# VH-VL binders against Apolipoprotein N-acyltransferase (lnt), part 45

Target 1, 229 residues: Apolipoprotein N-acyltransferase (lnt), of Prochlorococcus marinus subsp. pastoris (q7v0g7r236to464)
Amino acid sequence: WQTNMPTREKTNFKNQFINDKLISAQKIALSNDAKLLITPEGTLNNNFNLNFKSKIRMLAGGFRNSKNGLRSSLLGYQIGDKTYSSFIDKHRLVPLGEKIPGFLNIFSRGLSAVGGIQPGSDSRFFKWKFTQPLAIAICYEITDGFKIRNAVKSGAELIISAANLDPYPRKLHYQFLSLARVRSIENKKDNIIISNTGPSGLISEEGKIIKLFDPNTEQNDVVNPNFSI
Key: E = the ipSAE of ESMFold2; O = the ipSAE of ESMFold2 at other seeds; V2 = 0.75 times the mean of E and O plus 0.25 times the DockQ between their complexes.

## First folded at step 20 (VH-VL; framework fv_rovalpituzumab)

Design n6 (from j5 with heavy chain M34I N59T; at its last look DockQ between E and O 0.54; V2 from the best seeds 0.00; counts 0 for: pae E 5.2 > 2)
Fold by ESMFold2 at other seeds, look of step 20:
Structure n6 (fold): chain C 229 residues (1-229), chain A 121 residues (1-121), chain B 107 residues (1-107)
Amino acid sequence: as target 1 above (229 residues)
Amino acid sequence: QVQLVQSGAEVKKPGASVKVSCKASGYTFTGYHIHWVRQAPGQGLEWMGWISWYSGDTTYADDFKGRVTMTTDTSTSTAYMELRSLRSDDTAVYYCAREPYEDWSEYFDYWGQGTLVTVSS
Amino acid sequence: EIVMTQSPATLSVSPGERATLSCKASQSVSDNLAWYQQKPGQAPRLLIYGASTRATGIPARFSGSGSGTEFTLTISSLQSEDFAVYYCQQWHRYPITFGQGTKLEIK
């Protein structure tokens, strides 16, 4: 049996799901005295607003509209926010959009700028009120050691690596983890890794994996009309 | 009106499992959790955990982790709590309870009528 | 785990008099504390939340006070329907915990 559920109602279930997820996450975070909640790249839908005022500072992977179209971002919510008040957009190294078939192909085919050689104007430094300064890498940006180093030299005290690794093979998941370890070692900073289907955890400033959570413990929910009713 | 209506009393043998239902009505479920609290005869209240209506996320008290499973069915507005490997000291009244809307403070303004589960012999 | 300790275990008071019930937390719960009344055969009824805010429909003779680790429920001018068991409950940290209860009985 398949329902005639309209797309608008399917979107409403997705929004209810995401809001429930975020409330559950904030309750658990508050119970553990967490200061910052971080979610993977792409967690929030385009034009998503919370149905509640955030009770904890949150960096959520999501999308925002800009003059030239949709941006993939980490969206910053202060305590009391229902809409994001800060953001850092994913920096594109290629003209082909957000999806890349492999990290190595970008550099070998000449389709992107050589990001590790030239000083970039697009900073990975993120500072907002009442939090430590951060160095941010969204997905393939972890490959640009120069931009991460510049953020650390500008005062960033922690590296945040957020990704959606769903479209990529397992080999790239391991390469992402390896790159995150290198960024921690070369900058002498802890690195928090948050991904949806790949590695998530904490890497020490010496490159040691302090915590590594089970990859693929959770998938994005796809509402199936046959089973939602 | 907010209403929580639970399934009827049950008698079980040790080692069996029980599944208690809680049908909720009179409010929009988004952002709410349903909590389960039990009370042994003549004893105090013991929190068991909560489940989120739409996401299905759960948090269980340590004493029940591994033996309890909570689920929801939003199409029937019903929450379920299943307790497995029953022991005689699981004899209790089991309540479902709702937290207030919007501030998700975890005090319980509405309670079900309770379901007596008796585990004997 | 935050342990909630209520005292006294039983409080005998005459109708029309004042009852004072105590609840102590093993560590600070800020004002994340609620009080419930429970009569035999019934589910608990919310009286006070946020340490001092009366729930809708609760008579003014019920008042709550305290913060941090020590909390008090006061019932002034006791009526016959007020004789019941009273529980405090914190929601500051998981697991959510209740006090063991104070039975308020007729002297």
Scores: ipSAE 0.394, ipTM 0.752, lowest interface PAE 3.0, mean pLDDT 76
Fold by ESMFold2, look of step 20:
Structure n6 (fold): chain C 229 residues (1-229), chain A 121 residues (1-121), chain B 107 residues (1-107)
Amino acid sequence: as target 1 above (229 residues)
Amino acid sequence: QVQLVQSGAEVKKPGASVKVSCKASGYTFTGYHIHWVRQAPGQGLEWMGWISWYSGDTTYADDFKGRVTMTTDTSTSTAYMELRSLRSDDTAVYYCAREPYEDWSEYFDYWGQGTLVTVSS
Amino acid sequence: EIVMTQSPATLSVSPGERATLSCKASQSVSDNLAWYQQKPGQAPRLLIYGASTRATGIPARFSGSGSGTEFTLTISSLQSEDFAVYYCQQWHRYPITFGQGTKLEIK
């Protein structure tokens, strides 16, 4: 391995690798007649651009630069896009002076100690052209039942829970799954869980685990959630 | 000039394995997938799967899952296909082929010359 | 799996005449179809992709048409080098499949 490559060339190699994996994932999705490709939190690096036009609607976990810093987001690509056309940002949960429950300590690592500004009740509601509205939870956000409920009351027909659980122990993986089941039961909506090394699969509106993939493996598969009650 | 040059013919016994190489030259490889296709004597073409150049991602046809492994070596611009537990009906010419990158459609614009693998007891 | 069926199995035609080869898919493949020529002892050669687009360097006497489930390859004014086996191929769904081939031979 050579470690003295220029930063620009190192970034170019990383982007080519990610683009190659995305083409592979879209090929698999299209061959199985999927309508939406979802990737875990943090799949795309910052300042990422597709080298191709997307052939499937895709919600990709990644980062975007804003005027005031880097954001962790789900980035929305429509068919034909090379750059995302929509997004929903992860919000911070570490306000000034508040205690962080033990489960949330792991997720708040990189957030400022200064108290946060929270958006209104629609922060987890995601409306996208040609798709039904979605309720989005990125990682620890699954713990906030009010925001997910508000997105469902605003018309969201499906919950999508995206996470990167690499640095976390199996106990937190089980907690994440349990919380996702509670959100599905509370709101009577199916929940698609996408994580890189933790639980991924489909939870029914009754809280039943319809499908759960083996953790710690890269998997692409199609699930058919219920978009109607 | 785009070229895919494959390793030479092989004769194997049933139960053995074979590893066919496919060396690429004449173009810059980013984002291309390499496919493997075989042709038994006097028969048509049978798709075996593809491998992604840098990521190593693969898709294998169901008939070959469990017996085939595809790999790449970026330092030598070479793709490999290994077929294990050989049977006499695996006797065929094995081709590597590439797909175009832009619009990543899965038709094959360049093919290797083919590698004959003969499996005989 | 999408089955690609070619007809006829063998087509006997004289040089200078027109040949029409058919390829039928068991379900729609949209325009995700290619045609290849294979001469004895050689690898397949791409002729047509996207059902109707000639690959670079392919003579104008080769043309493709069709969409969905039925496709044709037409070779006008056949030349002696055109006698070979022709395959259609779909990439609409995995597994990628080829037709069984049509042998074009001198009458």
Scores: ipSAE 0.168, ipTM 0.625, lowest interface PAE 5.2, mean pLDDT 77
ESMFold2 (binder alone), look of step 20: mean pLDDT 92; pTM 0.949

Design n7 (from j5 with heavy chain P100L; at its last look DockQ between E and O 0.84; V2 from the best seeds 0.00; counts 0 for: pae O 2.8 > 2)
Fold by ESMFold2, look of step 20:
Structure n7 (fold): chain C 229 residues (1-229), chain A 121 residues (1-121), chain B 107 residues (1-107)
Amino acid sequence: as target 1 above (229 residues)
Amino acid sequence: QVQLVQSGAEVKKPGASVKVSCKASGYTFTGYHMHWVRQAPGQGLEWMGWISWYSGDTNYADDFKGRVTMTTDTSTSTAYMELRSLRSDDTAVYYCARELYEDWSEYFDYWGQGTLVTVSS
Amino acid sequence: EIVMTQSPATLSVSPGERATLSCKASQSVSDNLAWYQQKPGQAPRLLIYGASTRATGIPARFSGSGSGTEFTLTISSLQSEDFAVYYCQQWHRYPITFGQGTKLEIK
């Protein structure tokens, strides 16, 4: 059974959708005096371009083209940026390749196959102008306690855990949350969790869940993590 | 060239709902929110909220949360505002308004003509 | 929420004179302030945005100034068509709020 919808047409609508979502999120964040906007893994689609200058510092899950191929990344936007100025690439990929959430048709399977994700560097330390250093875990990377500990030893003052948990069952969502709590306790650092359909919130350096948002609802809220050892 | 054309006046009883339409033309909707603002007779202006054209995201003023629903239909270039559980103090002129996009600041450079909603028994 | 307070409530001036309208915010709104003119039976018209920038098609006799919590709208040579109610509006913090209005009466 043949579908007669061109891929370019669907990509343009998705770009309009994502730009509108980001503008909505930034308006809410600015009204609440937020200093940093964080979005889940995979929020920006491949080949995404901002149609506006960012008005808030933003770490957005997305993709970038590197000399070595396509990377899954958190992309850093400073105030005034239309293009990211910093990034950290996902290192630990899933064993069967990167799945595209919500896609079960030939076009999504074919697109994923030709645009396969390449692994990035294994360091989870992210130093960013105008913010304190961060330890970053993208999806399955939360399982690598050694890399997170090394980022904290290198000076990271906050752990950020970003994920797209759409393709995974709910018990893995709870395991993701449990691992994030362990990373907070063992490193004595707050951990901000942001996911699209799973847990999002703030975990204290003692492992206490300070705030947990309802899964599968779109939410923008301000949390105040501790920046200390 | 930019036009916002609203549906006509309505008379409703307390407890009913009203749905006001706003057909927009003359600009590209990407990055714009549509705002709704009301004005009771002889009173000032009261912001009700906004809706994003393509993402459907909304932000409602607290006084209207739970009673208002805003929607868009991009295929007909029409925004809608529905206010439920109407009270007599909801009698007002309801405006749709476009925000100024130049630096995506929330100033209203184009307004609909207004829709009078009268709530009386 | 940020309360916008306008003064005076009513200002009576003759054509050719200067009118000065004040708007005070309950907390800083930076320069995220607009002024609107509304004539009877009409939707509001944007006059000034960004505290001091005239909107397209607005005569030069209209000017705005101020930042933070205190703002003014000045009409330097009042015309008979300037009879209206004037509103200030902030968008610095949700909810977006308007002042209660200043009625400008022309003799």
Scores: ipSAE 0.459, ipTM 0.792, lowest interface PAE 2.4, mean pLDDT 78
Fold by ESMFold2 at other seeds, look of step 20:
Structure n7 (fold): chain C 229 residues (1-229), chain A 121 residues (1-121), chain B 107 residues (1-107)
Amino acid sequence: as target 1 above (229 residues)
Amino acid sequence: QVQLVQSGAEVKKPGASVKVSCKASGYTFTGYHMHWVRQAPGQGLEWMGWISWYSGDTNYADDFKGRVTMTTDTSTSTAYMELRSLRSDDTAVYYCARELYEDWSEYFDYWGQGTLVTVSS
Amino acid sequence: EIVMTQSPATLSVSPGERATLSCKASQSVSDNLAWYQQKPGQAPRLLIYGASTRATGIPARFSGSGSGTEFTLTISSLQSEDFAVYYCQQWHRYPITFGQGTKLEIK
């Protein structure tokens, strides 16, 4: 990143762009009676301020400042919010047995912050007012089947898998999709996948890919997941 | 303070294209969409679509998809609407319109003066 | 597409009297409804938004009511400048649609 002056200029343009994207997405979502808007990991930056009151419940990938440093999170916006009112932080990624060079620098920063001091931070159960309980996997957290299963045992009715896979090889994109399918099958829950340039779509509780968007195209669409026992 | 100033009237032949400009001032564009609405002579109003100022996202009415392109130039505070493959029934006054910001609802509180586009052989 | 149907097509009323304009949606638009006034050679002017909220600078003689599928614009004590064409507009679902207009003319 550049000095504070260049950073402020870049941040202001990025915030205008992000606000406009979110307004466009919320208008389209409302026109289709969507009940939840989900954005990929890292969509919002840490200086981001919503210029409007959210009209739809939104889980947005972004960053928040914690007492222990910067966190990568899914940030929860209720209807009427201009800033998030709930969150679930990304925790340490369990190693997959292969190295991800571009991914490693980002995870190194997050791993040092997460690994030091987060009691209860590794739970993937997310309970929200007025919505069904969720199991959340941010990026390669989908590899931790134990924590996803524990969230489902705690009452989660839907799995949300959010990622930014843009800097990573296509092999990891397919692995991410395959792991999301396994999580859906073993827990008998639909899984919504939201990624920047990787796979996005809906996986059924049987592991079938109901809808998969073109991974190299920015898209907004409404999906209707099934809920199971 | 809000002002929307459109380009002047145009006469076109069938099959041609027209590009109408709308220079906006007096408000902060973040979060606003610019809408385009047309009105054929003696007829009602027809929504054509919107464009986001900073993200470039568009939403076109189905009747215009494939023929319309909307763009913005934030450095000149100007929105553009281009309608291609013109037909005689595209003869209309074309308006740019700003949406009401306070509840980001899609009511049009400020309109350009209108641009008459005449399509005749 | 939500079709907005206005009635009557033309309403003849004397100055000083009350005018009632109707707008019917083919499906519910909640309160996502606006009313516009348009005079010859001018762009439309926003009168009412949110079905019942007057826009800034609109005289109190204009009032809107309704929700769902049926909406009414009422103009009490008509003045000479109120004789124009009136449009309703919904934004509940894309595409945004307008009614065909009601012409308010001097009886």
Scores: ipSAE 0.399, ipTM 0.755, lowest interface PAE 2.8, mean pLDDT 77
ESMFold2 (binder alone), look of step 20: mean pLDDT 92; pTM 0.945

Design n8 (from j5 with heavy chain D57S; at its last look DockQ between E and O 0.69; V2 from the best seeds 0.57)
Fold by ESMFold2 at other seeds, look of step 20:
Structure n8 (fold): chain C 229 residues (1-229), chain A 121 residues (1-121), chain B 107 residues (1-107)
Amino acid sequence: as target 1 above (229 residues)
Amino acid sequence: QVQLVQSGAEVKKPGASVKVSCKASGYTFTGYHMHWVRQAPGQGLEWMGWISWYSGSTNYADDFKGRVTMTTDTSTSTAYMELRSLRSDDTAVYYCAREPYEDWSEYFDYWGQGTLVTVSS
Amino acid sequence: EIVMTQSPATLSVSPGERATLSCKASQSVSDNLAWYQQKPGQAPRLLIYGASTRATGIPARFSGSGSGTEFTLTISSLQSEDFAVYYCQQWHRYPITFGQGTKLEIK
């Protein structure tokens, strides 16, 4: 094709590239006594397997095959795992009630452009062994306050907001951040935001931005969220 | 068998830069990260940082941030370390060192032969 | 930064005797501790990793012990080739740090 690299060699190089980034991230996380490593939406390739045993609990954005096609998910790796042991799939919303049409249409167009992605369950509650229960929002799911509230009512102690915002304009990045702040305020829970080139950081249960990283740079840093009881 | 072969000795003046190479060869590729460690004459060992072979991610010790740049070339299995704005106290033997492949623990089972960099007025 | 302190700075012993080298960390490094031997003009050689695991090809007379903040390298019956400088190294937290070295010399 346009390149002189065989398709198989390209696949192997991409896997090594991703494994190197994950190992780099785990080394830094371990050096800082982190308990959970979280990566943005779409970090891992379809049904990605680690070339190593995970040394830290990791919730990684990626893809998995399901019965009806490819799912965008956060994939859970326990210590010792090479293959994920838990997951929560992204859910496509059919907007009902109050919404921001332009904002939602952009998210929907971006999702369809990925191609082959099938919706998962609509529950945003994620209970994982050895961690506190979580409320998960992948990308546009942050717009659905009802599902996040239901996860908190079910016992979620922390909100995780993961996204790939590469295809979206900067104004939409700020809207994503604003929505994450609203979810934190209305539920009285800290919110960890993880995006690849958009906003990443920690939002307090009062909606205060505790830490916000520079967009468009790869960063690996430790935050200490407050778990409300 | 892993082998790390470094470039030859260098003599530099203060303010100059030096770039040391480290070519890896052997039975299998030598791991995910390459480390650089230096040793001033008659002194102990000082870790400078690591670089990821495939992703290019780096982690530099604070004392070298702003002055060091590490790179790799996977097509030639060669790692590079460049130290800029050299001072007399940068006179040292510079080593590349490999971490074990299987568990990426950061002890160094293979070392290059060392490259003496002398910085003199 | 975790400071690794070795003692003694020099240790004078005769061949055939036992040598005991100490390494103390300023904070716990668990068992993320390695020992190296370095002879003049040579790169360091790995002896022990994980505080107590002997590297491949290292004679049984070398043994490591300890965890947390206190570590010991023991050479049970010194050979003439064992007279060198020995370094401990932790990889528990960045930056990776080495002890200042213990020179083992013939009495």
Scores: ipSAE 0.547, ipTM 0.839, lowest interface PAE 1.8, mean pLDDT 77
Fold by ESMFold2, look of step 20:
Structure n8 (fold): chain C 229 residues (1-229), chain A 121 residues (1-121), chain B 107 residues (1-107)
Amino acid sequence: as target 1 above (229 residues)
Amino acid sequence: QVQLVQSGAEVKKPGASVKVSCKASGYTFTGYHMHWVRQAPGQGLEWMGWISWYSGSTNYADDFKGRVTMTTDTSTSTAYMELRSLRSDDTAVYYCAREPYEDWSEYFDYWGQGTLVTVSS
Amino acid sequence: EIVMTQSPATLSVSPGERATLSCKASQSVSDNLAWYQQKPGQAPRLLIYGASTRATGIPARFSGSGSGTEFTLTISSLQSEDFAVYYCQQWHRYPITFGQGTKLEIK
């Protein structure tokens, strides 16, 4: 199968595909009376626009163009938005020459292969209109317990961990899950994890896996996290 | 001038599978999803689920999860519904139905002519 | 699952008269309600969507009303072609569900 479409039109075909998936996901979420739709890291490309007004609050993994360059982010859409109205940028990129523990070095190689992205703010606290305050970890950031703890001390009531683990071996998928469970236990907060082909689900404040979807399948489901005292 | 043309009637034994096709023509826009609805003889209408035309995302009614697979072929403008492990109570007319493109409304403005699937020993 | 209940099951009415068909939802469906007509051997035909909006090409004698849990289809001056089975359908929550049908027949 070969296309003779101009590069701009090829990009629009991909955006149409993603818009179609998002419409499907939002229809299902609305039918289940969900309050927030969360998608994995890197779901939205940097040229992405919704071709509809969002009907549910959505935190979508994606890229954004900033004045300082390309950022990897969770992009916040309020009801009625066609473009994101809020965001939290991935902070930790591995600088050239920095020493990193072995398993983190594997993560860092994958993250560093995304050319041109810039580090964002180091705060993992995300206060968003009409939702509880959140602690956000994008992929590598799950290893930074200090940043997550600071977000919880600042009032975050739920941890959201987003990743794209496609390029990584299954061993790292288990390590990501284990780290997410540790963050939940240490901070006594539920943790929603969402990844493209790796683990996705809900981890309780005690570290118990309440819901875990089958890996390597597309799934949309509603979870009800406990916002702890 | 929208038309949805379905494949012909089928007779199957219990335990077999059936795959019904629905070819869309006469339009430049199909809506977001193609739906499948069935009607047992002398009975009402039962929604089976939908498939997204471009992305292949699906939403199946619980009674059919595990037995139904919906697919699309955009190159031929054809949607497919496969129902496996057929039982005698799967005897019905199977319709494809198009939702309009308006703001995610899920009423059906165009229907295929129906495909009778008879399941008997 | 939202159960759609239609009444009556069968309505016998003379041509030229008015028919009133009822559809009740087990929980609110707002105005996400459609009405269909089905004649033997044919696919359903859309009459009304959004509870009260006539589909293109549907005669003015068909009207819909209601919101929430209770809905009515009214056919003001019945013609011979109107004797069929009528279904209501909600799309407020999955699964999409239809009422069991009201057969409108000649008295």
Scores: ipSAE 0.517, ipTM 0.820, lowest interface PAE 1.9, mean pLDDT 78
ESMFold2 (binder alone), look of step 20: mean pLDDT 92; pTM 0.949

